# Designs tried in a protein design chat: VHH binders against F-box associated domain-containing protein sdz-33 (sdz-33). Part 6

Target 1, 300 residues: F-box associated domain-containing protein sdz-33 (sdz-33), of Caenorhabditis elegans (q9u232)
Amino acid sequence: MATVPFPILCLPDFVLQKSLKLMGVVEHLCLSILSKNIKQLIATLKGYPKCFSFKFVPFTSLTVVGERFKHFSFRFDIDESSQNANLRSYTDEGTYITLTVPGFTVKHWIEHVAYVLCRNNSIKLVLWEPNIDEVYEIVKDMRTVEVVIVSSEIQSCHLLKLFPSLRYLGVYKAPISAQILTYNLLHLEVKTKVTLNDILISNCSNFSISGNDVSDKELNFFMRSWIKGSNPRLTKFYIRNSLRVRDPYLETVLFQNIDYIETHKKIYWRTFEISRPDGTKADVMWDPLYNSYFNMTVQH

## First folded at step 1 (VHH)

Design d08 (framework vhh_7ubx_2)
Fold by ESMFold2-Fast, scan of step 1:
Structure d08 (fold): chain B 300 residues (1-300), chain A 120 residues (1-120)
Amino acid sequence: as target 1 above (300 residues)
Amino acid sequence: QVQLVESGGGLVQPGGSLRLSCAASGFTFSDYAMTWVRQAPGKGPEWIATIYTGGSTMRDDSTKGRFTISRDNAKNTLYLQMTSLKPEDTALYYCAVSRYPGLYWSEDYRGPGTQVTVSS
């Protein structure tokens, strides 16, 4: 496949645009390489108006999720001698069509796919263990970068230096460091071990952790610290732990030396409210239906 | 383990109304954007609407005058209110969590769907 109908290049713009709407992704990618005019026309098609997710797993794959749940999966075939890359476009049945363009590198394909299928210049990086400098050269011109780090702390430190405006970070297998915790992120998700001290020094707005064993005595200390002004950027903090069950009398430990009130905002679990001296309020809850061990949401 | 269970589908006459519900479990519902999508017989999936954590919505222009997406965080339930139903609305309707970190190949999970049939 990837064969382009010859007569299409001779059609008037209106007829050409209508014909392009009936073609598939492979044809759109191929035609836009052959003609600047067609590339411009494809960019105006409403079939690809918005992309929910544009995900790059360095040197392995590219995934685009667009409106109407259109899901496009690509893999790179890289020639080690030239660094030229072919792009494999996968079908729903798991077969693929290979796209070959002389001189195209991974960067050329990312730019081309983004232009054709995802016009919002935003990218999510999923990092196993790549060369971060090589990744940076590819994505440095993208306006929004979200990163999931699955391996080393060395990657994390270098990544923050290269992307000082990073807003979203996930740490799934690498240890979490003070440099990461104190960085002013909008969202930090951690699936590795964290301590009370890690929570207290965190400077992110939305902090989520999974599989942690932070005690209720430690959560009490955290809440008392928050009331005194710690974690001023915090809007949401939650701990997901499906293996831990709360004691029905645990509010005596959790809220020890804290003025709180119980609210009835949820059907299946208890909700509580705490306040700072300045009137700032936060809702506290835990929810066995959603494996939530602790959930704190600051009211603004 | 994320679970999404749709309900409220059925047979309705043209011009009728239905309210679909999606009961969510296995994640903190209030922390995630939620989406409705449909798949008509012999066609691919079509996005209908997304509602974000703050309550703001994005809707497809072709349906937004007739369909309203809403959520009740206290009940962990997503809703789709459908009015002025047409035969072309006949489809299996799914709810989905639009962003779910930890699954590298997909950022969405969907339920088994609820069937909506519009005919006389």
Scores: ipSAE 0.000, ipTM 0.153, lowest interface PAE 14.1, mean pLDDT 73

Design d09 (framework vhh_7ubx_2)
Fold by ESMFold2-Fast, scan of step 1:
Structure d09 (fold): chain B 300 residues (1-300), chain A 120 residues (1-120)
Amino acid sequence: as target 1 above (300 residues)
Amino acid sequence: QVQLVESGGGLVQPGGSLRLSCAASGFTFSSYEMTWVRQAPGKGPEWIATISSGGRTMRDDSTKGRFTISRDNAKNTLYLQMTSLKPEDTALYYCAKTPYSYLGRHFDYRGPGTQVTVSS
């Protein structure tokens, strides 16, 4: 274990705060288990990144990611009979210290790490096929879960029931279900194949897709459907394309049987406007040089 | 029904090598991350290595350089190649469809294990 200068725990609060600001995360984790006062002081320090992501991987490890992708890596040594766990905290040099507290489970350690490192009331979960019921058991009393990225469609459906405050869902490796598509998400990001029917039944506000082959005829049908009132919650529809893998977007196909006007024509983008009978307008744009994206944004 | 069956264990001399196999059935093997875990008598389970659906591997530092995890998706089989075996490697070796339990519960869909004994 790392040694801490004694008697740092006996210093006046102003001197203690100054000393703590000079220490790293490993030292903060060590000190925070020794004293409730120090734990509270560390939690109030400015210096740790905001917007933390908890990555649950398929073995007993946890990566906490902050701003600028600063990584904190942890591993749990679990006694299966007692459920007590020791925490290995890794340094930037790849070495680690082992922290032991009698009676601490993985849940206690993750709560402690979140308290020390996470400054926000909400957290982002990144799930690499963990047991979702166990993840829920660990995080349910800790922070509000508003953002989840998953590799499994089945886990994603279950997640909607477990995390009712979910605003953003990313589905990166599995087919997407109608239940997910029709849910009232603020943002849905899909990196797997999406069909025209999937787009039409979606009820999210912001729909981002990639790794998809949506034709100009399908986009035309979608836009004509939107004009007739489909996707009433939609504020943004975005397609990200790999560079030079698709044929150029064709204006004549995209806007067949649609009344539209061109608002901007530049080398790196073209912007068009379409309208609903009720006066709601949307901007349609794409990159004509590289065809790297297609974007439709509903005007306010 | 998900089934995992390990094989390839046995008695081996220190410095020897073994290749463990895990035959999987009842699920789309190629879509899931797979893990090797061992348990010595009287001790808790110890994670050895995990391999992703795409072939990316992660290994524990205590066996790094001596053990290699691999998979054959066409045969629905997971492998662990073990070299330079030590008496400390004596344990029951399990394959598991991840995830490993964060709450110290039994693994979901682990096999019955194959015994490896390293002794002269």
Scores: ipSAE 0.012, ipTM 0.360, lowest interface PAE 8.6, mean pLDDT 76

Design d10 (framework vhh_7ubx_2)
Fold by ESMFold2-Fast, scan of step 1:
Structure d10 (fold): chain B 300 residues (1-300), chain A 118 residues (1-118)
Amino acid sequence: as target 1 above (300 residues)
Amino acid sequence: QVQLVESGGGLVQPGGSLRLSCAASGFTFSSYDMTWVRQAPGKGPEWIATIDSGGSTMRDDSTKGRFTISRDNAKNTLYLQMTSLKPEDTALYYCAAEYTDWGLDYYRGPGTQVTVSS
């Protein structure tokens, strides 16, 4: 049972709205199960993150995490009956509130939380161990699924078929198939090795890589190919090196046979501008001392 | 300020075991996914394992039979238990905190060196 006071349901709407604005997200979630009117009032409040992420860790557990700069993190442990959810804050593991709603399923809990906290926003899924088809059955009738992060054990190509509105895909570790690379993603983030061919066939707008083995010679080839019209959808290409593996990228190798203008030269970064014959420009920025990153951003 | 400090590395013979630790400060450790990554001499970084805020783990198939990731939220510490160590496990091991809900931003420590040799 909820631990919130019943008499709040009897307050006039203007008093109720003032009271709700003084409460936190845990109190809002507790009150939202008490009446349709309170649920709707809470859903219209401004101040919650635009998007919450849902993590399917075991099927009986759901983690809700907010935006990084205004972080709210809660864990829902849903029991075998699915009618009870134990709501806990990550900052206070020792305390929890049991919410009970007769007849609720896992899908009802996710829909309820998404409605209360994420009105008209996209849903992010993080898939660790669950069956993809079971997750799809839960989320298919909910808000648009635009962001998915997959484990190395999940078939990413199957996800593209189930979520055709997918705009963002993050892969912790998995071989990158040509099907994934050529898909019209807004953002593709991979934590694995990529080849020059993988980069050249990619059709995403924003390509982010962690743990690269792409050489300065290969990046030179990529940039020359881009100048000639390759990767027409690309707006940003980013490589993050967690450690320096070899000597930093050399300017003489990176820009061999490329016309460029140096726009910034500082100890910890250098920025160069390159151009296509049609006038499209891109900014290339990298860390010349520690090789911690390589970034290419296309201007419009 | 987010800070991660690894320890527990060293010289070990093939077949040996080591337990690595990562001490975290400057953020609510229990709310973040934590990852172990290694980088061998002359190679790029290799993901080993992640443990999420809920305690569920993901491991690389090549090491999951020998390596176990765990966390102690009361101590703000991440662990990697390594068994049956091989020369190819020689690398700098570092931990990383996922900075955002999306698992794309991260902070990493300076690392602890593991050398497996006879």
Scores: ipSAE 0.005, ipTM 0.241, lowest interface PAE 10.7, mean pLDDT 71

Design e01 (framework vhh_7b2m_4)
Fold by ESMFold2-Fast, scan of step 1:
Structure e01 (fold): chain B 300 residues (1-300), chain A 121 residues (1-121)
Amino acid sequence: as target 1 above (300 residues)
Amino acid sequence: EVQLVESGGGLVQAGGSLRLSCAASGFTFSSYAVGWYRQAPGKQRVVVASITSGGSTKYSNSVKGRFTISRDNAKNTVYLQMNSLKPEDTAVYYCAADLYEGWSDYEYDYWGQGTQVTVSS
């Protein structure tokens, strides 16, 4: 039997819960494998991220990562035997604590971590060139999968079929298919090249694009199309252009054949308002010095 | 296409030296922490050395004083200089980049395919 330096397992539940609240996530995970009572008590604690990211890399190892907030972020690498898991904090890089549970599979580790740290919330998957069917078999009985990030090309129909509750999709490496673009996601984040046609056929509510060089003529065409009724579900459209764009957007080009009102002027940003015939309004803002971003937010 | 490619592994006698290289394509190392990991047959994958974007280094106790991690951001490459090699250093060595997208609020990591290091006695 495993023992701790202080016999914390012998404390009454009330005292034990107070002691656990003073410990960090690493200590909680180490203690959670020692007894069912401690596992249950840790699962009732507050202060952990609402959503955890499970990363599936192209090797046989699995990496489990919390959200970016470093004080609640950790890496949890599972070895080839699946019985050993290496736990590290992102704040204490280079040092691992090895947890060993005979008979545990990758699925057991994910279920354990999700239960202990994220019992009441959705889970987030990060997929890096995995076999999606194998990933699905691991997670299919878990909490609702609402957030997926893909770094490789995955068949769009298959992805959407496997994860019908999907609300947020991030596409970081692979080109986007029309099936993903036309699906009614709450949020679509893309870090690969997109075309004006891709923007026009999108049916998501919040569309965030990065690493692109979109022209003022293309943005003008998009805005004129939106005024005529395109992208009816859109609430926010955001582009972060490549930092190498040198020519500033021209107001006269951006708003050609658009009735607009300038609502605010600053040296590093300008804000404008455009409207649909039905009275729906949108706020438009961009960086006039570097063209580093373009933002359009729809009002009611 | 995002890839990490390790090179420089091989067979070497105890007491010898090897320099491993990790080259990135499709992204840049300059903003990211990079680590070297190793995995011997039948054992778990463990970290041996890491270097932050700012150049701060950390080493496992088993390699301190023998291994040196360094980076050349202009060449988009991270190195592991391995001196005074021992038979227990025999393993497949992996490079991993720990990527933080500061403006996107997301973190993700990339792994290489590995390079074999065999140290004979």
Scores: ipSAE 0.000, ipTM 0.202, lowest interface PAE 11.6, mean pLDDT 72

Design e02 (framework vhh_7b2m_4)
Fold by ESMFold2-Fast, scan of step 1:
Structure e02 (fold): chain B 300 residues (1-300), chain A 119 residues (1-119)
Amino acid sequence: as target 1 above (300 residues)
Amino acid sequence: EVQLVESGGGLVQAGGSLRLSCAASGSIFSDYAVGWYRQAPGKQRVVVASISSGGSTKYSNSVKGRFTISRDNAKNTVYLQMNSLKPEDTAVYYCATEYGDFYSPEDYWGQGTQVTVSS
């Protein structure tokens, strides 16, 4: 009637390696929780694509992103009374399977998945609640936290103190503080309201803003300020505007009292060049059709 | 997040044709402008062709008259029809969206598809 399962854990190493290469990610995770030897073997398997990022949304999900935009998405089902966590994996057909291990907390799953699929990459955190201390205790021992996304109000000084290796910060649903704006980040992404003054005091290298309505007069002021030496760390400045509320940016307003030249660096977008007195140059372009974005990239 | 995957590359003789496909996952694909880029060994990545959400097309001077970009929003796919291929068209071809707020350009790039044109 039923075929007796072959005990895979009893296979010789060369047969085991061949069998493991034929299995999918979910099967690898299942087997790795049953045996320390298999866990180590799977982690060294050359068949796994190099992982670009490991994304953890505290207490709700994990995403591992590999080559060819392949991603492995997992969600946590947490029993608050027992603190046990079950891991749910979704298939391409939209079905899911649940992985259950007695005593496994969210921390155990994150450590296990990171070790098996994405050991050497930095971790990305998405914080929806002001539970930063609890999250820090989970991740502090396993990976360097270089990327944080904040979707709730968190005290800036505390955030920066807990994650001193922070290079990339996203602020999605929280007020942005002067302490965050002036911090030496490699990349700052903001999806909350910012003012021209917030832009001018920012000290990040790459500044991405979305969901804001910045006028061509304000961008003109910013570019004139940059020419005079503001934002000395800036390498890229990007704004995505609300599509439906404003008139298109006007070249005559954007470059009022600015010496500029048109270049031909893109085939779709018109590109322009502005310069500082010291010879530093920046490329400027914006979406002429939808007025949906403005981009400025410093050459160097 | 919009994810893009390229396919359709291969080996072809000079004067031949290939059709590349760029398949997108995620919502609102029809609202995105999409470009084809290529990178030859030892050279920087350069734009080849682009198509706006409204269907307006632009081409680099090196491919005008030979390449045609098109889109099928029902299939969430953008195509690059390459005719009269030359050895200098040999490169890895990448598909990318021109609207990237959260992720670096690298995050919205596929693995690419290799095109090799033999003389």
Scores: ipSAE 0.000, ipTM 0.191, lowest interface PAE 11.2, mean pLDDT 74

Design e03 (framework vhh_7b2m_4)
Fold by ESMFold2-Fast, scan of step 1:
Structure e03 (fold): chain B 300 residues (1-300), chain A 120 residues (1-120)
Amino acid sequence: as target 1 above (300 residues)
Amino acid sequence: EVQLVESGGGLVQAGGSLRLSCAASGRTFSDYDVGWYRQAPGKQRVVVASITSGGDTKYSNSVKGRFTISRDNAKNTVYLQMNSLKPEDTAVYYCAAYDWETGYLEFDYWGQGTQVTVSS
């Protein structure tokens, strides 16, 4: 006999809201399934932090990251015959509670968790398998979709056709297709090998690279190309490689045949300015830690 | 908005060991690269060691082989194990976190520092 732990549905709204604030996430998820009124009331609680990230690893897990560094981790138990799914809610100690609702599929759980814990109806997909059609059917009604590709088997043309309004894309497996590089993304994040040609043909606004061995000579070529008008949509370009140490004479290689000025010399980093003939400026900087191996921000 | 707190500093004799801890408010360390810096009196702040969100490490030449950086994302803490300490390791040690998703420098977070003094 599945019984509501407390008969709170009979309480006035102000008492009901106070009672709900004393309950945890599992209780909120369970009670919101049992009553549309409670579901709406829970969604209005100020106690839940702003959702910064709602991540779905297809058919494996859900993760919600909110402000004040709150996080919630869930895993799916799927019955292949019925497509019904149970959701396991994990604690920091690795223990879990299993939530079961008759008839609930992965799609039902995603919509329910998003509504209760993440009010913007936005999702980040982490794609390990080339099952994008099945994933699309689950998330097609979400307001915004961000994608991270961790498998080289994902077909870029197919992905972009299913998600034509895609603004954020992460690519963690090489090689990166020209279709991805030339697409009009707001943010492209790459955690795999990138060539100078890949950088030059990129059409994204914010380009973030890590785990790459792009040389200072290649960065010089890129900056000279940018000065001549390449990458017109670029607003930010970051290279993170904590394994590399910057040469103390790097300025002679990095800024060869470039007119630059040093604008700031702070305790932690140095900042340089480069300009296009039309007056457009960009700040170039790196941290002595070298985690920010190269950071270029276009002004205005 | 991440707050970092360093601990584990103190006075130690040359050849001794110390373990520094950098704790963040919340559990954001899994998404951050974290580094240790040090600043000796009258000197510029310099890098000591770094660890990426994926666990890759880097060390300055002056500490390589003596210091070890590690992370425990479940405990929201990054450690710096310092062995075979020398008087020249005397400094205030700082940790810093870099938000890869939002860009470096715009979302860099620094702790208040912890004093390490190595006597000869």
Scores: ipSAE 0.000, ipTM 0.224, lowest interface PAE 12.1, mean pLDDT 75

Design e04 (framework vhh_7b2m_4)
Fold by ESMFold2-Fast, scan of step 1:
Structure e04 (fold): chain B 300 residues (1-300), chain A 121 residues (1-121)
Amino acid sequence: as target 1 above (300 residues)
Amino acid sequence: EVQLVESGGGLVQAGGSLRLSCAASGFTFDDYAVGWYRQAPGKQRVVVASIYSGGSTKYSNSVKGRFTISRDNAKNTVYLQMNSLKPEDTAVYYCARDEYSGYDLPYFDYWGQGTQVTVSS
């Protein structure tokens, strides 16, 4: 029957909870600033992303990432004199709505969004310039699971000192410092030029490289070094080759002087097993037609 | 169709001033933040200054107090006023638009061709 709005604030808590589960992120944010009780109720639902990203330049923005590649991007309109901030949410039509709370700064908004939407109060930071101390003051009370470095002016020593529990790092500018490469990261993602030496000195568990063209000779040297005990913490090594690479890796070059067993052969992927003298095994998989990826996974 | 065109670079003596312009086309200019970046010889590209859709600005520590970023939405143009130039400011200066969505990384898919700034002595 339709035309009269349902009075959601008058619903019993059980019915209100059911109604809130059917609403989207923007609706939850709008309702959460209207009522302390609704803010707490939405926070208990825990129905939203485990991680969100904060980007500081060229504009201050917040992206909330859902479990099914759903993402919601917000931008901050900051009054430079007062540091008060309004949160702008964009629609699919390219228009936006503005959320305003008197006295809210960027820090207040990030804390509010994390409390209301994020299950584990975790954040991914994207750092575009060396004012990391200012960014740290905003996010220091949050669980920071990933940092992405875009600026070469960001000092590795200072970054790791501010975020000593950091286990996930992205580096989008070369050269990559030895301090970052040797740090005890669970995951290091690189979207810039790396050398074979950078790979060999890395101490991360999962090393992902994209936008780089590593040769079959270099991968052969890496695999032979791994067999001899290099990269002892490594569990996964992944390369996404340049989109322009057309020639496939040559099996005879990749596995030169390596004892291997082919376990699976398909048109779009091949899987080979290599072993260390101590019996530790790794699966090597790559795209033999387009050479679009190379993946090595250590078995345990 | 998105296009960013930098201009205003040149040769200038230390202590001098230059004003760079970035002319934008192919998108709704008023809805996007735009930034200036620079790349010095043998160095990586680094951020210089940014201006948000709402008019707020952010500067790198190396240029704070010397450079001013501004925008003219009627002309779809962003400016970088560079004062008290130093030899260390010598670089190719690039204009970049941030993406509509902050999800796509890297967030800058649209860059200009750059304009050379050389500060002598």
Scores: ipSAE 0.000, ipTM 0.195, lowest interface PAE 11.2, mean pLDDT 74

